VHH binders against F-box protein At4g00755. Designs and how they scored, part 7

Target 1, 377 residues: F-box protein At4g00755, of Arabidopsis thaliana (Mouse-ear cress) (q8lg03)
Amino acid sequence: MDFVNNLDTDTSLSILSCLDDPSDIVRASAVSRSWRQFVVKYSLSKNLCLKLFHQLSNVDHIIETSNDRNGESSEAGSSSLMDTRLLEKEHRAFALLARGCMSSPIESCIADAIRASSTDNYPVESILNTLEKRDRIGRTPSYWSSTGQHKTTVPESLLYKLIGDLCLITEVSIHPFQAYFQRGHPIYSSHYVRFRLGHEKDNSPHYNNSQDKKGEPGKSSIESNYVWTYTSQEFSMAQENRLQSFQLPEPVLCIGGYLLVEFLGRVQTQEMDGQYYICVSHVKVEGRSLAKSFRVENVDDNGKFGLKVLSYNDPKKMEEMDAEAGQDMDAEAGQSQLRNLEQLLNLLHRHPLDVVDYVWPDESDDEYAESEDEAEP

## First folded at step 15 (VHH)

Design aa1 (from y5 with N104G)
Fold by ESMFold2 at other seeds, fold request of step 20:
Structure aa1 (fold): chain B 377 residues (1-377), chain A 119 residues (1-119)
Amino acid sequence: as target 1 above (377 residues)
Amino acid sequence: QVQLVESGGGLVQPGGSLRLSCAASGFTFSNYAMNWVRQPPGKGLEWVSGISWSGGTTTYADSVEGRFTIIRDNDKKMVYLQMTSLKTEDTAVYYCARYPDHYGDEYYEGQGTQVTVSS
């Protein structure tokens, strides 16, 4: 009655191999016991995750702290039983990861601000101010400022800790600061912005997010203490006082939980000293956090690590999906399920990647007060 | 159009007093908080003091708290900065400013008035 059991092995594998979406693999594994066994046996969840996120190739083992099922040990059983237990453990972990990457809500992923490559008027104009959505707090301006530079080519950077060791990042948003208290109301943006995602080196010091250090350009400990596994293209940044959103061409799995924002090409001098500055009032990072489900442990010198499962979260949702998809049904219901799966496969296409649309000046995201009040006597 | 006109600057000795005035026009003055900012010689602008639209809340930079007093008169559309115990570090061009209160609001400042504290 199971659709996989009603087809020969090569046909079943061909159908399941056409699934590109992690949620479809999870859904297929819940169709019946035979489909689940097939997904587990051929590591379809793991292989799809590796296809989507190459950084997962560095996972060399799965760690479960209080859910060591079936008493796994070196003497737990035959090698074929250990293979089955390992495959089931991997399936559980990668299926959870796939569900998290597709189903977790989009949220702000910054936990802490760590340091800037330079800071003017430290600590008042520090990176900590970029966590605030406003360009002031009460009557006090709120922004990070670099130190001044005479050359336009000296970059600046802001380093943040994300809310977890695994975050699927989709969008970074930057609000450049307009110095509304300076003559001419200059905007201290940069020509381009670039994003890097990665992790600390094994022996790197962890910096407190509430403490900034002024650093010389190009001598930042950031490069010596972090490994960047993803570097974005350079996005054009507008010299405009608005939140500018930079959608990554495709979602990026950040393992290790660090984001570096690089500002490239200075555009605005301060009139009084003739030096170039970069100033930012807000940085926002959006994505899907897997922090409640996973932690990275045991990073070795080759960059391999253990993926520790903290919780398989929401057994009611898993049970609901199993009940909806894994019910054994008669032959008439079985043909309907196969038709639905084939229709899903035929209709399911990954959307082609589009060029990331940047937020440009003619988009409005706020309301302006009626100007008639400004005309009152 | 929005216009802010500062006056009352001048030369004063350390420990002296001075009162700056700002006349506002071209907007509904009583709807906006008002601020004083200053630019010391060779330095950037720094915020000095602010006062809420009603005058019920005043704020001061640490460097001037206890010495400067911001006052507004909504009927006359005026903002004042009463400065006492002046120090040489207070030497600056002082600007009356309307800070943005909401995201996307406009900043306005006047032409400034010079305050010089020297013996």
Scores: ipSAE 0.000, ipTM 0.120, lowest interface PAE 19.2, mean pLDDT 72
Fold by ESMFold2 at other seeds, look of step 15:
Structure aa1 (fold): chain B 377 residues (1-377), chain A 119 residues (1-119)
Amino acid sequence: as target 1 above (377 residues)
Amino acid sequence: QVQLVESGGGLVQPGGSLRLSCAASGFTFSNYAMNWVRQPPGKGLEWVSGISWSGGTTTYADSVEGRFTIIRDNDKKMVYLQMTSLKTEDTAVYYCARYPDHYGDEYYEGQGTQVTVSS
């Protein structure tokens, strides 16, 4: 029994419009040919995605790499057939997006650290250090530091590039830095953090400014180069030496792939100069990347863009394919790392006496105990 | 127009209690963390307490921890400071404030409310 055909259009739309989960629209379209035709005709998958992720209103066309020849007919004379083909194309793209938002695995989404609003001792204490989980590499501290300020009200920010043009972000985690080498082992957190997600402006001046360097503070200001389509509430940050996780109230679709982390309210002074600092050892962003399925193309002057579909393969299947391909590439390319016991044994077989002194025992296999508190970097 | 209006100050004896209120308007109150700061006579501003956007996390200066409680009501757009076990050192003008952000939003504080703790 096909109750969609047994009900009038208004009643069917009312029932299907109650679906708040994008995956339920995908399931409805799979019930029968009649249900799928209804979902496509009334753009139910597109409309629900737009309701949940308002940033998708900036998508003004769909680009498919595999269907261009099927969609290009010089003798297609019916506007109703062309409308149906366009609606089918939109349905396929937004159904894939909905599946990706529900089924892609949660993963770390930062690809690169771009810029800090200020950096003490640039470039040594730059934003690039926040990509490392540990607050030390050997005996050298690893953290970003703001410049010092006498006022507690001067904010700071860190800018990151995400792993893809479409990421569904769920959580940002921040590890404030504890200066283990300073008297009292102070922790340089902030009172609050806030997150912004968005995209680079079309006419970014970074090509036209040859003096810009990665991680350099303050140049080509963040305000002039980025558009933030989402701004979070202000979360409280603890003065604690741990990774602190801030789950967004609901997942946010980031289109264009940039994250800004803002630190609001300075807490801790440095003893030697009496100024307030903010220092961070690690930033992590977690979410569902749609990068294997989609790219953003043809961004215009109003921030509208094309959504390019790279593959209609299931997102979980593509993740499995990447894991398999990565393993194959690692096996074929060989290994430069000497931490693996297999690599160590092969190396010792080849050059047993010369390489033993250069390979640290147990550095790859055992729990690594951190060194005692060392004051010197 | 962003506005913060403090009230509830007054004269109280040492060991007494007082409840300060701050009425907020002109912004999306539930998106912002809120703070109490104070200015003792002849001194600069001192941060007292803060509360996250949802009210789920509260923080306190060491000098007031255990004696003061910050509370917010997002429906009424209010933040409160419940003060107990007051000391003469708590004498100050108390201000409600929110911190400026990366885009240079102004640091907002009201006109303040005077708290005087004396025998």
Scores: ipSAE 0.601, ipTM 0.879, lowest interface PAE 1.9, mean pLDDT 77
Fold by ESMFold2, look of step 17:
Structure aa1 (fold): chain B 377 residues (1-377), chain A 119 residues (1-119)
Amino acid sequence: as target 1 above (377 residues)
Amino acid sequence: QVQLVESGGGLVQPGGSLRLSCAASGFTFSNYAMNWVRQPPGKGLEWVSGISWSGGTTTYADSVEGRFTIIRDNDKKMVYLQMTSLKTEDTAVYYCARYPDHYGDEYYEGQGTQVTVSS
């Protein structure tokens, strides 16, 4: 039975507008044709996604591989048909995005190590070594090292490319390096660490890897080529030889696919030269990648871009269940989504809103109240 | 823009206690780790204690561990240093500090507050 068809359009919109979880909007749209029509007509999936992930405000348009090129050129002057096709396209894309953000498996999200703010003994002690969990290969140490500094306040940074243009990042983990070959086996950590997520600028000139070879620490090259749309709080690091995990206070949607790890406050000197160093053997980033589903295209002068949908295929449910079995956060998120949908269905059966008690404040300026179309009685 | 104002210093005898305060303004205080550093007479700056953005992790120099306690109040934008069992070696100007965001940026310390431990 489809109980949603028994509600007035204004009552249905009021109920659906109370949903805070994009996955619940997607699930509600699958309940019946009437619910889907309401969600599409009033852009509920898009608007809720924008509320939850403000970075998506820079999405200018949706690009679908085969249908977009043919559909966008089909009829000139038909605004009603084009509006309907646009709304359906937006719904499909944002529904897929919501599903990916809530249900894609948690995985390692680093694709490449790009450069460090400084590197001692380049290329032997370069950022590339941080991609591996080990601190040695046979007898050869494996770690990144900054150059030495006499001043403790000089920060360092490591720049990484993520596996896709859209990743929902949840956790960054860092393993400081312990110099097992030095007297006292010192650990070259920092007092604090901070993370930035963002994208490369459009007008960036071509650069080569020579800049991480014995260069001066240079915020100028990072600032000139990247835009950071998210900057984390400053987490404390321990002077301990272990992988240290830093859970972000809430998951962060990274658009553009770059991560900067910043190390603040030098702690440990090297006995030979009395200078402070920061050394790291491993960096790991975990999150939900949407790389198989989306790409970012056509960035304009205002920072707006096209969101290209590569595939509407869903992640395998068994792979999600395997990941959820090993992680309480993922299992609880999936169960919470199902509970929210169940509550919505029960609410709609029990407490329909009285239409005489629900009034839009200004119908002449109300973008949503004037466009009420019921598909079925 | 960034301003850190220390207070609560004074003259105290060995074994005594003091509580230093730092009022912060001009930045999003709850995003930053905060620190106490000190400058003993005729010497350079020495890091004393630090506290993470949330207050969940505190760290101390070996010379003060067990005697000093760092506390923050993100609602009031305040950092405190509760000092007990003070020694003559603790005599210094104490500064509240925030590490720089970028190379070449200033180390954000206040004007300082004098602590003198003397018989």
Scores: ipSAE 0.483, ipTM 0.828, lowest interface PAE 2.6, mean pLDDT 75

Design aa1 (from y5 with N104G)
Fold by ESMFold2, last read:
Structure aa1 (fold): chain B 377 residues (1-377), chain A 119 residues (1-119)
Amino acid sequence: as target 1 above (377 residues)
Amino acid sequence: QVQLVESGGGLVQPGGSLRLSCAASGFTFSNYAMNWVRQPPGKGLEWVSGISWSGGTTTYADSVEGRFTIIRDNDKKMVYLQMTSLKTEDTAVYYCARYPDHYGDEYYEGQGTQVTVSS
């Protein structure tokens, strides 16, 4: 038998706990049935996802369209059998989620422009114009404008809906508007920009009444109707007519699909009225959408939610591939196992002390059979 | 409780140098951009310089660009303004400031530090 299949549980767990890349955990799951079983039993995919994206600690349960739901009411059966089925469901979902977060293409993530904290000449200079890259369409300028203010300290904000409930956001880009038709060609940026990500508090229809209120900045309906679970640091904007990109310090997983762009500190007055304005021609948000694979359901007041899996896109690869490889005499599979061993051996020789520093909670007896394959041989 | 404490002002002659300091406390300093603003005698507040949360981007008013340098130290929660080639029109009370938002962050400035440039 090969070297990997004969490793004891403690050695295998120590090696696997060193893996920091979700792709490596997926590859380790394909090496042998015993390593797949260790990854499932010890929740290595889930724990890596939680290490990478703390927002996933708010996943309360996983929903599949089959009988294997988090809401299953019968707990009268064996605790070890229920735990195994839960662990397998969690493994499938978190392995897919990790793959999506690392491998999905970077794309534009804005679906719709919702509301601005103020708008001059509504609706002509509305937030909708920020979805257009061009600063003019024919003779007509294309930009959003705030109302004017005499004080530089009055902020503004733009609210957008993302393309899905679950998006990994990496970068926001903003193009300040240069008023090419005004004397001096002024640029109406702000000193700073900041980003918030979050979800809507109430999914019921109250949009019909929001247009009737004419108000100034402060506690607006934007503040009242949304929960922001992430707030970025404050980035400086240049007074320059170009698309300015703001890379988030780390990618952020947005639960619930809403983005707020805040503009802090007014810079430029309009010559005719002497008031400060903020004007933006384009807003772009880039990230990895997980909308094809997942939906977020029922975000509660504590931020907990259900993670619904819509499609696994080849689930055999993640759950059952090592069992099929054992029946298959494929030479390519043998070469892949050797390469994986060389990678793991190099890790052990480079960092042997780092492997032994890890501590595992929940120390169950490893001699219990956790899969049906071990019961049959 | 948010506090900003400026220091380092004084009387200097034209062409001289000063370094202003601002000690920040009561908030997560490394999340915020910081600013220097000034109030010349008999005039309103004027923005002088700003620095992004990381210190990676600095901005300056046209009147001070090339002469002033803003620096921050997130470990020590400090902002500095290195002023050189001072002119009489730089005479003002200088404030360290943080801009407000819609979500409860108020405009904060310290008590100020006087810079007087005269021969």
Scores: ipSAE 0.559, ipTM 0.860, lowest interface PAE 2.0, mean pLDDT 77
Fold by ESMFold2, last read:
Structure aa1 (fold): chain B 377 residues (1-377), chain A 119 residues (1-119)
Amino acid sequence: as target 1 above (377 residues)
Amino acid sequence: QVQLVESGGGLVQPGGSLRLSCAASGFTFSNYAMNWVRQPPGKGLEWVSGISWSGGTTTYADSVEGRFTIIRDNDKKMVYLQMTSLKTEDTAVYYCARYPDHYGDEYYEGQGTQVTVSS
């Protein structure tokens, strides 16, 4: 049952370095205390998170609210013990973050509409109307409208605040507005849409003044007050009266809690004035919010921030799970080792390795990808 | 240093065919939608067709739908416009274009390529 515990360090690292799924790292940690120790020592949870979400390279430090420990020590080994405490702290935080990114429920992630780059008939046709699914409330139209433009190349944007400052975004959906009250019932879509995710700057209160009118051309408060750490590809939008969904190629972790929706290229003129408009009845954003487990503490000018782990989904459960997985006592230890071996076989089957350092029993039929014998039903 | 270079224009008879090419450089081509626009004699620019970043979605102005086909090759950083059943009203300078945003992506178009449809 200790077979996997007796693998050398290089072989263990080779196996663990192939993992690209956070749940596989959790399962590997349950195989033995030695493998959990390797996962912590070599920062494998942190490195996997960085591989999946490059924005996490900006985490400057970890704050644990329920398990903060005083690291002050007069003992000779305090530097080595402090390094171990830091690695354990990082492991707990990044393992919890990875779990949340894989298992938190998919939900609507918009908390508030902030401002538009322009707004016709302000404030009546403002960005706030895009939070409503319906294109009318009673007999009153519900949509945002840009101002009119004679050029098709003038872009527009809508700025939203997300439900938390740490959200994994998967999909943005947009419903262009059909002016059912105009002759011809035109649909004021754009050629393309693009998405940005990021955070608010801490630089100047001047650019955060609430007196700014939404939709006024030439205002730069959106451009100068936000930092975008992710920018999507340009998606085509159809001139169709329906909710159109834009799946991001990969889920994107938004740090700081802001989304910008950009509209590129105007397609529809209003008959009365011959100018191009963009009008939207609804915007929806779907993803996984990590707000119950984490907060982002102050993003600095370099984009660095503190990652605060909250007590609501605390690391005690993660530590208890790690301790139970590392148990080696009585008959329960024997059954735990068997389950760990079954999990390891699943990991190796999913991520096969060409292990040169060990000699395995083999059949004379040339099988691809070596495996251990298992019981059959 | 965004650069778009159109080619393939020329003189063609009504009902004929022509293929325009656009070579792109200086930006991550596969992140951007691309467009063909044209300027007929004595008129302003008009949009002709567009293609999404992946090439999965194409769009066309009503005047060219069914006659023109836009395609892209992200490996070669190329956009093409295959024109068939050409009409005299298709006479224009054709430009390959990328739309601007508010954050530093400027409107870019090439030097243009002349298409002349006449007997």
Scores: ipSAE 0.536, ipTM 0.852, lowest interface PAE 2.3, mean pLDDT 77
Fold by ESMFold2 at other seeds, look of step 19:
Structure aa1 (fold): chain B 377 residues (1-377), chain A 119 residues (1-119)
Amino acid sequence: as target 1 above (377 residues)
Amino acid sequence: QVQLVESGGGLVQPGGSLRLSCAASGFTFSNYAMNWVRQPPGKGLEWVSGISWSGGTTTYADSVEGRFTIIRDNDKKMVYLQMTSLKTEDTAVYYCARYPDHYGDEYYEGQGTQVTVSS
């Protein structure tokens, strides 16, 4: 017997309000038609999503690819039936969103490294190197370096694009760089890290400048082009050569797909010039990307946006299918090869003879004796 | 307006102890890491100790590790520096500080509190 059909509205709402898990609301809507109609009528999926992630109040409208167009020329006027169709669309989208946020596997979420607030020896020591786990390619170091500063109070930042416009972020991990080729093997960490999540201010090419120019500061570009809707607390970073993980106090839904990593408080000077540097060999971001299910469209000046549904397939099943087919490993390997190719092109421009080491590194050639040689190229 | 007020300094003999306090106001204290820095006579600022936003992680300069302990109380918006086994080299003005961020927050330190370690 259909339990909802035999209860008044207040009793049914009381029973359903005990559901904290978005998956339970989705399952209830699938079990019986009267339960689904009740969940849809009272917007329980939407309201649960808003309870979990307040930024979803900025969803202005929902866009579906073909369903909106398959109606006949709108013979019916505005009616209770049209309100029901709108509520059904909202239910489908927010139920999918809730499912994705709870059931997609946790994975690496960085799609691209965009820019740093400063870069020493550009492009060799650029932010692109932070996408690699290793701190060297052959004898060539692989890390990002800030420019030097005499004061410890000058911050630095690294800007990344996430995989998709809608990501649930749980953890950021950072590996400070140890300069194995300098005397004393110094570690160029910072005292603290902080994370911001947000979106690009200008989604049109009209706001894009020409190509990056020599001398244009990366800090100014970051400050002027992005809106940060989440800013984390300040986490302590150890001056230790290891991947250090920073779990966010609660998962954060990123609307717009950009992450800023801020480094606060310089620690280590370089002996040659006595200036403080920050150097990082790897940045990793973990979370649940909803890129296969959703796209964020037209974020306006008030933060309102359209939520476009790309596919109603179960996000957990889609991620499992990709993993079982081995596509994630092949894609990761392909991205690593592309980064290596780009580094080869940069090395060929500056160090033509180092191309041999880059392509065919000697695996046994990383002993302590080499650190002095690279300090005196 | 961000304010940091240090107290608890004084004159102490070598081997002695002091506890410094810093009262914070004007910002969401529990979002920020806090630091102690010091300025010895005739020298620049030297970072001494730091504590993460939650208090779960503490860090120390090599010169004070094992002798100093940093503590915070987010409910009272206080940070402390418990100093033991003091040396004459610890003589300095001690400041409570918060590092500036990318968007132009000021580097904030208070008026300082004098610690003098002498025989």
Scores: ipSAE 0.603, ipTM 0.873, lowest interface PAE 1.7, mean pLDDT 78

